# Designs tried in a protein design chat: VHH binders against 6-phosphogluconate dehydrogenase, NAD(+)-dependent, decarboxylating (gndA). Part 3

Target 1, 299 residues: 6-phosphogluconate dehydrogenase, NAD(+)-dependent, decarboxylating (gndA), of Haloferax volcanii (d4gst8)
Amino acid sequence: MQLGVIGLGRMGRIVVDRVLDAGHEVVAFDLSAEAVAAAADAGAEPADSVADLVDRLGDDKRIWLMVPAGDAVDATLDDLDPHLDGDDVVVDGGNSHFEESVRRAEACSAAYLDCGTSGGPAGAELGFSLMVGGPQWAYDELTPVFDAVATGPDGHGHMGDSGSGHYVKMVHNGVEYALMQAYGEGFELLAEGRYDLDLESVAKTWNNGAVIRSWLLELCEEAFREEGSDLGDVDDHVAGGSTGTWTVQEALEQEVPVPLIYQSLAERFGSRADDRFSRRLANRLRYGFGRHEVARKDD

## First folded at step 18 (VHH; from y01 with Y101F)

Design z05
Fold by ESMFold2, fold request of step 21:
Structure z05 (fold): chain B 299 residues (1-299), chain A 127 residues (1-127)
Amino acid sequence: as target 1 above (299 residues)
Amino acid sequence: QVQLVETGGGLVQPGGSLRLSCTASGFTFSKYAMNWVRQAPGKGLEWLSLISWSGGSTYYADSVKGRFTISRDNAKNTLYLQMNSLQPDDTAVYFCARLTFKENPETGYRTYTFDVWGQGTQVTVSS
């Protein structure tokens, strides 16, 4: 089939490349002329504007967006909307908040699919896991594209109504944060424990048959292989967390307890400050009611 | 060496028009999307408009839709902003800015940002 792709960062190029490899046609546009030229070198038909892309697609347009979440999605939809009707389909493959996807689905002249996309840059080789929300008929129509972009026949699915794709992806990210924290704690115990262990070997062993095996654990094995068991000079400051924050916010709204996900976020936030006021006060309080000695450096 | 220079600012009466120019040097202008941004007295930066590298896609903030028109001439390495129906609250320093991208290396998703700014040109709308 013929697919328009708007947004040719690393993730958008993976969509283009995989769809082309599956024998489909792609018309590609990006705000970077170099990105468009690179997609053309790979076999896509270049477009020099959104209007040009639309003109090249003809009737019953199928358009995949991989632009930054937020205002860029709305701006792109505003540019597209005069050219769209109810027979067209737009897929948002970015990482929009699910409430924005519901709003956009209601406003869009075309059928709107919110597509939670998991796998990151590794999706180039492995394909993605795709969690799609929106009208069933539009999902069914795009199945040949989802087959190409996903890791395999079971690597995509229709989650439910508009917003459900980005919603399920948001929850996935919360679970991911908790799993990362759990693996981190386990390996820290092994590293600081009573045995001198080769942590790459431990991770490799667990990845081969243990009940906790996972792609995240494969990434642990890779990290120990590349950095060594001591993790070299890898810093303990953990950035990010915005999508996991969405998970906790939704859990609070729905009154569903997610204590492990919440605790993993707290650990991530705590990693960003060494000189915690709370600990300094706790130390001072021990002096206050203990009246013996305050802990000091170099006694 | 990379440079953006705005011209065309000045004093204009309410309801009047101005055309701003931004001349680029030190890079291949036709490969980059370009923006106009303004800063009113005592306020923060306000994004106004974006134009694609070819000139074929344009985007506007609600505050200026229908009154402002962004355009470019790639042969002259020049970005333009035609401003019509100017009102006193359009008084600001106007900047042109070059679009670039910042990628999250873990997720592969990117955000838009501005890596080159002009010095700005003052527009004052007053009787």
Scores: ipSAE 0.695, ipTM 0.893, lowest interface PAE 1.4, mean pLDDT 92
Fold by OpenDDE, fold request of step 21:
Structure z05 (fold): chain B 299 residues (1-299), chain A 127 residues (1-127)
Amino acid sequence: as target 1 above (299 residues)
Amino acid sequence: QVQLVETGGGLVQPGGSLRLSCTASGFTFSKYAMNWVRQAPGKGLEWLSLISWSGGSTYYADSVKGRFTISRDNAKNTLYLQMNSLQPDDTAVYFCARLTFKENPETGYRTYTFDVWGQGTQVTVSS
């Protein structure tokens, strides 16, 4: 079949390459002419605009979006809308908020599939885990594409109604945050505890049959191998957290307790502060009720 | 060596029109999407319009839809902004900016940003 791909950054290019490798055709467009040229060199048909892309796809329009989440998705959909009807299919493979996906699905003239994509840049070699929300028929129609982009036929699934794909991806990321925090705390205890341990060896041992074995744990083993058990000069600053924030917000709205996910998010936020106001206030309060000496920055 | 130069700004009465130009040099203009951005006194930067490298796709902020038109001539390395039905609220310094991308190494996804700016041209709408 033929797939239109809009957005040819790292992730979009992975989609293009995997679909081409599976024997399908691709029409590709991006706001970078160089990205379009590179896709063409890989075997895609280049388009010079959204309208051109749609024209090249003909009557059966199947389009995959890999543009930045937010306004860029809306702008692209607005550009597509005059050219689409109810028999066409648009996939958003970006990190959109699930509520926006619902809104977009309702407004879109075509069938709208929200596709949560997990695996990161490593997906270039292995494929992704794809969580897809939207109409069942549209999902079924694009099964060959999902087979190509995912790790295989078992690497993708239809989650349910519009928004459910990005919803499940959001929760997935919450779990990811919690797991990373759990591994981090465990290894910190091992590092700071009473035994002098080779943490690479520990991670290796756990990766070979322990209950907590996982890809994340494999990455821990790799980290200790490359950086040492003390992690060398790796800083304790942890960026990101936007998806985790969405997860916690949704949990609050649904009145579902997620203390571990929240705590992992809080640890990331805390990692970015050189000076915690809460601790400064606690220090000062001790003077208030006990006249304990106040530690000063100039001391 | 990479440079953008805006021209065409000035004083105009409400309801009037202006055409801004932006001339690019030092890079292959036809390979890049281009933008118009403005900054009003005491306000932050506001994105107005984007045009794809070929000119085949154009996008507008709601604040200027129906009034402003973005276009380009790649042979002349020039970006244009036709501004009609100007209002006092349109008073600002107008910049042309080249689109670039920032990739998140963790997720592989990218965001839009700007890496080349002009000096800006002042547009004042007043009776």
Scores: ipSAE 0.855, ipTM 0.956, lowest interface PAE 0.4, mean pLDDT 95
Fold by OpenDDE, look of step 19:
Structure z05 (fold): chain B 299 residues (1-299), chain A 127 residues (1-127)
Amino acid sequence: as target 1 above (299 residues)
Amino acid sequence: QVQLVETGGGLVQPGGSLRLSCTASGFTFSKYAMNWVRQAPGKGLEWLSLISWSGGSTYYADSVKGRFTISRDNAKNTLYLQMNSLQPDDTAVYFCARLTFKENPETGYRTYTFDVWGQGTQVTVSS
């Protein structure tokens, strides 16, 4: 097969490389000429524009988008749409909100597949887990591509109607937030508890057969190996949170309780504050009713 | 030294036209997508237009679509903005900016950003 790939950042390049390695052809475009050149060096056919990419693909256009979420996706789709028809397929492999994916699918002249992509940069070696929403025929048509980009035939799935791929990816990230929080809390207790423990050893032991073994736990073991059990100078600020926010919003709309996901998100938000007014007030209130000592910032 | 220099700004009457130029130096101009951005008095930055490194793809904000045209001459290291049907609300300082990317180390996904800016050129539309 021949695949057009638009967006050749780290993730887009992974797509290009895996598709090429699987024996397919790739036409590649990016707003960075250097990124295009690099893809060409890897074996992709370089394009100098979206229109050029479309021309090079010929009659059967299969296009994978890995552009920044938001306006860039819309702009790229607008550029593509005059060249596409109902027999063509466009995949959005970015982290789009699922409602936007539905909107885009409705507006797109081609079959639109929203593809949730999990695995991060590590996908270069192993492949991704792909959650795909949109028309079944379009999914089936691109099965060889998904086989190449995912961890294998079992590493991708058709989730359902338009938006379902990004929807499932959103929920996936919510779970990720909660799991990271759970591991964090557990290891914090181990670190601050009554025993002097080698946390790398603990993580290693758990990774070898414990119920809570996972890739995240493997990453915990790695972290303790590289940083030490006290995590060295690793900062406590945790960035991100957009997909977690989306998950909580959806949960509220569906009236599904997700307290652990919410709590994990709240912890991230809290991590970014130097201090909290609520805690400051609580501290002061303790003095008010009990004359408890008030800890001060300069203490 | 990496540099962008805008020229072509001035005073124009409503309905008039201006052509802005941006000359690049200190880097390989033909490798980068370029942008026009403006800032009106008391307002934030507004993205107007983007052109791909080859000039083959162009994008516009809704506010200027149909009126403004972005183009480039890579041989001259120059970016252009043809502005037609100018209106008073087009009054702003106009900047050219080089597109670059910021990558999220956790997810691998990137965002667009600008790393090189010109000094800007004033465009005033007034009767």
Scores: ipSAE 0.834, ipTM 0.943, lowest interface PAE 0.5, mean pLDDT 94
Fold by ESMFold2, look of step 19:
Structure z05 (fold): chain B 299 residues (1-299), chain A 127 residues (1-127)
Amino acid sequence: as target 1 above (299 residues)
Amino acid sequence: QVQLVETGGGLVQPGGSLRLSCTASGFTFSKYAMNWVRQAPGKGLEWLSLISWSGGSTYYADSVKGRFTISRDNAKNTLYLQMNSLQPDDTAVYFCARLTFKENPETGYRTYTFDVWGQGTQVTVSS
């Protein structure tokens, strides 16, 4: 099969490499000439524009987008649209919001597959978990590509209608936030508790047969091995939160309670505050009714 | 030293035209996508247009589509913006900017950013 790939960051390059390793052909383009040259060195056919890429693909184009979510996806689709028809297939393998994926599927001249892609940079070695939404026939057409990119024969699936792929991935990220928080709290209790524990050993032991085993727990073991049980100089500021925010917003819209996901998102936001106005007021109120000493900044 | 230098600004009457140039030095110009961005008095930055490293793909903000044309000459290390049908609300400082990428090391996904900016050139559209 011949696949166009637009967007050659870390994740797009993994797609290229895995598709090439499976014996398929790739035409690759990126806004970085260096990224295109690197893909060509790996065996892809370089393109110097979107128009050049579509010319090299011929009829019945199959194109995988791995560009930044948001405006970049829309700009790329606008560039592609004059060259597309209903026999073509476009896959958005990026991290788009599912509502944008529905809108894009309706506007796109080609069949549009929204592909939630999980596994991060580890997908190079392990393959990705792919959650695909859109027309069944387009999913079926791309099965050889999904087989190549996914972790194994069960590593991809057709979730449902347009938007369902990015929707399922969004919910996965909400669950991930809650799991990370739960592991974090558990290990914090162990670290500050009554025993002097080797947390790498605890994580390793749990991940060999315990009910809470997971890839996240494997990463906990790795973190303690590399940083020590005290996590060295790793900071407590947690960035991100966009996809978890989407999960919470959808849960509110559907009136589905997800309190653990809500709170884990709130903990991320709280990690960014050096001081909290709410706590300063609470301290002052203790003076107001109880005459307690009030801690002051710079003390 | 990496530099971008804009020229070609000035005073133009409504309906007039100008061509801006941006000369690059200190880096391999033909390897980078390039942008035009403007800042009107008292306003924030407004992205206008992007051109791919080869010149083969161009993108425009709705506010300038059909009136402005981005182009480049890689042999001269120069980016251009042809501005037609200028109106008073096109009055701004116009910057060229080099596109680069920032990767989130945890997710592997990247975003586009601008890492090199010119000093800007003033365009004033007035009677």
Scores: ipSAE 0.700, ipTM 0.892, lowest interface PAE 1.3, mean pLDDT 92

Design z05
Fold by OpenDDE, look of step 18:
Structure z05 (fold): chain B 299 residues (1-299), chain A 127 residues (1-127)
Amino acid sequence: as target 1 above (299 residues)
Amino acid sequence: QVQLVETGGGLVQPGGSLRLSCTASGFTFSKYAMNWVRQAPGKGLEWLSLISWSGGSTYYADSVKGRFTISRDNAKNTLYLQMNSLQPDDTAVYFCARLTFKENPETGYRTYTFDVWGQGTQVTVSS
């Protein structure tokens, strides 16, 4: 089949390459002419605009978006909308908020699939895990594409109604935050504890049969291999957190307790503060009830 | 040297029109999407419009949609902004900016940003 791909960054290019490798045709557009040229070199048909991309596709338009989340998605959809009808399908493969996906699905002239994509750049070789929300028939129509882009037929699934794909992806990322925090805490204890340990060796041992073995743990092993057991000069600042925030917000609305996910998010926020007002106050309070010495910044 | 130079700004009455130009040098103009951005006194930067590298796709902020038109001549390395029905709140310094991308190395997802700016041209709408 033929797929239009808009957005040819790292993730979009992975989609292009995997779809081409599976024997499908691709029409590709990006706001970078160089990205378009590179896709063409890989075997995609280059387009010079969104309209041109649509014109180059067959009667049934199948379009995959990998543009930045937010306004760029809306702008692209607005550009597409005049050219699409109810028999066409648009996939948003970005990290959109699930409520926005619902809104967009309602407004879109085409069938709209929100596709949560997990795997990161490693998806180039392995494929992604795809969580897809939207109309069942549209999902079914693009099954060959999903087979190509995912780790295989088992690497993608229809989650349900519009928004459900990105919803499940959001929760996925919440779990990811918690797992990373758990590994972090464990290894911190191992590092700061009473034994002098080779943490690479520990991670390796766990990766080979332990209950907590995972890709994340493999990445821990790699980290210790490359940086050392003390993690060298790796900073303790952790960026990101939007999907974790969304997960916690949703949990509050649904009255579902997610203390580990929240704690992991809180740790990320805390990593961005050199000093904490809460700890400063705690320090001062000790003077209040016990006349303990108050440590000052000038000390 | 990579450079953008805006021209065409000035004083205009409400309801009037201006056409801004931005001339690019030092890079292959036809390979980049281009933007117009403005900054009003005491306000932050406001994105106005984007045009794809070929000119085939154009995008506008709601604040200028229907009034402003972005275009380009790749043979002349020039970006344009036709501004009609100008209002006092359109008073600002107008910049052309080259679109670039920032990629998250962990997730592989991309964000839009600007890496080349002009010095800006002043547009004043006043009676």
Scores: ipSAE 0.846, ipTM 0.951, lowest interface PAE 0.5, mean pLDDT 95
Fold by ESMFold2, fold request of step 21:
Structure z05 (fold): chain B 299 residues (1-299), chain A 127 residues (1-127)
Amino acid sequence: as target 1 above (299 residues)
Amino acid sequence: QVQLVETGGGLVQPGGSLRLSCTASGFTFSKYAMNWVRQAPGKGLEWLSLISWSGGSTYYADSVKGRFTISRDNAKNTLYLQMNSLQPDDTAVYFCARLTFKENPETGYRTYTFDVWGQGTQVTVSS
């Protein structure tokens, strides 16, 4: 199969490399000339523009987008659309919000697949988990590509109608936040509790038969191995990762209670805040009715 | 030393035209996508246009589509912005900027950003 790939950051290069390794052909374009040259060194056919990429693909185009979410996706689709028809397929493998994916599917001349892609940079060696929304026939047509990019035979699936792929991925990210928070709290209790424990050993033991085993827990084991049980000088500021906020917003809109996901998101926000105004006010109010000593900064 | 130098700004009447140039030095110009960005008085930065490293793909903000044309001459290391049908709202300092990327190390996905900026050239549209 011949696949166009637009967007050759780390994730896009993983798609290129895995598809080439499976024996397919790739035409590649990126706004970085060096990224295109590197993909060509790996065996891809370089293109110098979106129009050039489309010309090299011929009829029945299959194009995978790995460009930044937001305006870049729309700009790329605008560049592509004059060359597309209903026999073509476009996959958005990026981090788009599911509502944008629905809008794009309706506007796109080609069949549009929204592909939630989980696994991060580890996908280079392990393959990804792929959650795909859109027309069944288009999903079926791209199965050879999904087989190459996914972790294994069950590593990809058709979730449902347009938007469902990025929707399921969004929910996955909310669950991930809650799981990370739960593991963090459990290990904190062990670390600050009554016993002097080797947390790598605890994580290893749990990963071998315990109900809570997971890839996240394997990463806990690795973290304790690399940093020690005290996590060395790892900071408590949790930056990045905004897609879980979409999970909470959708849950509120649909009136589906997700209290653990809410609380986990709030803990992340709290980790970024210093000198919390709410706590300063609460402390002052204790003086107003409780007659407690009011703690002051620098006292 | 990596540098971008804008020229061609000035005073122009409403409905007029102006062509900006941006001369690049200290890096391989033909390897980079390039942008025009402006800042009106008291406002934030507004992205206007992007051109791919080959010149084969161009993109425009809605506010300037049909009026502005981005182009490049890789042999001369020069980026251009042709501005037509200028209006008072186009009054701003205009910058050329080199596109680069920031990667989220956890997810592997990246965002576009600008790592090299010119000093800017003033464009003033008034009667």
Scores: ipSAE 0.693, ipTM 0.894, lowest interface PAE 1.4, mean pLDDT 92
Fold by OpenDDE, last read:
Structure z05 (fold): chain B 299 residues (1-299), chain A 127 residues (1-127)
Amino acid sequence: as target 1 above (299 residues)
Amino acid sequence: QVQLVETGGGLVQPGGSLRLSCTASGFTFSKYAMNWVRQAPGKGLEWLSLISWSGGSTYYADSVKGRFTISRDNAKNTLYLQMNSLQPDDTAVYFCARLTFKENPETGYRTYTFDVWGQGTQVTVSS
């Protein structure tokens, strides 16, 4: 089949390459001419605009969006919408908030699929895990594309109604944050504890049959292999956290406790501060009730 | 040297029109999406419009839709902004900016940003 791909960054290019490799045709557009040219070199048909892309796709348009989440998605949809009808399908493969996906699905002239995409840049080789929300028929129509972009036929699934794909992806990321934190805490204890351990060896041993084996743990092993057990000069600043924030917000609304997910998020937030006002205050309060010496920055 | 130079700003009465130009040099202009951004006194930067590298796709902020038109001449390395029906609240310094991208190394997803700016041109709408 033929797929239009809009957005040819790292993730979009992965979609293009995997779809092409599976024997499908791709029409590709991006706001970078170089990105379009590169996609063309890879075998995609280049488009010079959204309108051109739509024109090249002909009837029964199937379009995959991999543009920045937020305003760029809306802008692209606005550009597409005059050219689309109810028999067409648009997939948002970005990290959109699920509520926005619902809104967009309602507004879109085409069938709208929100596609949670897990795997990151590593998906180039293995494919992604795809969590897809929206109309069942639209999902079914794009099964060949999902087979190509995912790790295979078992690497994607229809989650349910509009927004459910991004919803499940959101929760997935919350779990990811918690797991990373758990691994981090464990290895920190091993690193700072009473035994002098080769953490690469530990990770390797765990990766080979332990209950906590996972891709994340494999990445831990790799990290220790490349950086050393002390992680070399790797900084303790951890960026990101938007999807984790969304997860916690949803949990609050549903009155579902997610303390581990929240704690992992809190640790990321805390990692971005050189010092903490809360700890400063705690230090000072000890003087107030116990006349404990106050530690000063110049000490 | 990569640079953008805006021209065409000035004083205009409410309801009037202006046409801004932005001339690019030091890079292949036709390969980049271009933007107009403005900054009003005491306010932050406001994105107004984007045009794709070929000119085939254009996008506008709600605040200027129907009034402003972005265009480009790649042969002249020039970006344009036709501003009609100008109002006092359109008073600002107007910048052209080259679109660039930043990728999140963790997720692989891209964000839009600007890496080249002009010096800006003042537009004042007043009776």
Scores: ipSAE 0.858, ipTM 0.956, lowest interface PAE 0.4, mean pLDDT 96
Fold by ESMFold2, last read:
Structure z05 (fold): chain B 299 residues (1-299), chain A 127 residues (1-127)
Amino acid sequence: as target 1 above (299 residues)
Amino acid sequence: QVQLVETGGGLVQPGGSLRLSCTASGFTFSKYAMNWVRQAPGKGLEWLSLISWSGGSTYYADSVKGRFTISRDNAKNTLYLQMNSLQPDDTAVYFCARLTFKENPETGYRTYTFDVWGQGTQVTVSS
């Protein structure tokens, strides 16, 4: 089939490359002329603008967006909308919040699929896990494209109504935070514990048959191989957390307890703090009820 | 050296028009999307408009849509902003800016940002 792709960062190029390798045709556009030229060198048909891309697609347009989440998605949809009708399909393969995807699905003249995409840059070789929300007919129509982009026939699925794809992906990211924290704590205990251990060897052994095997654990093995068991000069400041925050917010709204995800998010936030007011107050209170000497700054 | 230079600012009465120019040098202008951004007195930066590298796609902030028109002439390495129906709250320093991208190496997703700015040109709307 013929697919328009707008947004040719690393993730968008993976989509282009995999769809071309599967024998489909791609019309590609990006705000970087260099990115368009690179996609053309790989076999895509270059477009000079969104209007040009639409003109090259003909009737029953199928368009995959890999633009930055937020305003860029809305701007791209505004540029597309005069050219779209109900027979067309637009896929948002980025990291949009699910409520934004519901809003966009309601406003878009085309059928709108929100596609949660997991796998990161490794998707170039391995393919992605795709979690798709929106109209069933539009999902079915794009199955040949999803087959090409996903890790395999079971690597994509229709989750449900509009927004459900990005919703399921959001929850996946919350689970990921908890798993990363659990592995981190386990390896820290091993590193600081009573034995002198080769953590690469531990991770390798666990990932060959143990119940806790995972792709995350493969990445642990790789990290210890590359950095050593002491992790070299890797910093303990953990950035990010927006998608894990969304998971916690949704869990609170639905009154579903997610204490491990809560705690892992809090640990990530705590990694950024130098001088915690809460600990200073707790320390001061020890004098108030326990009559302990209170450590002061500069002591 | 990579450089952007704005011209065409000045004093104009409410309801009037101005055309700003931004001349680029030191890079291949036709390969980059370009932007206009303004800063009103005592306020932060406000993005106004973006034009694709070919000129074929244009985008506007709601505050200026219908009144401002972005354009470019790639043969002259020049970006333009036609501003019509100017009002006192359009008073600001106007900058042109070159679009670039910042990629998250872990996720592979990117965001838009600006890596080259002009010095700005003052637009004052009063009578």
Scores: ipSAE 0.698, ipTM 0.897, lowest interface PAE 1.3, mean pLDDT 92

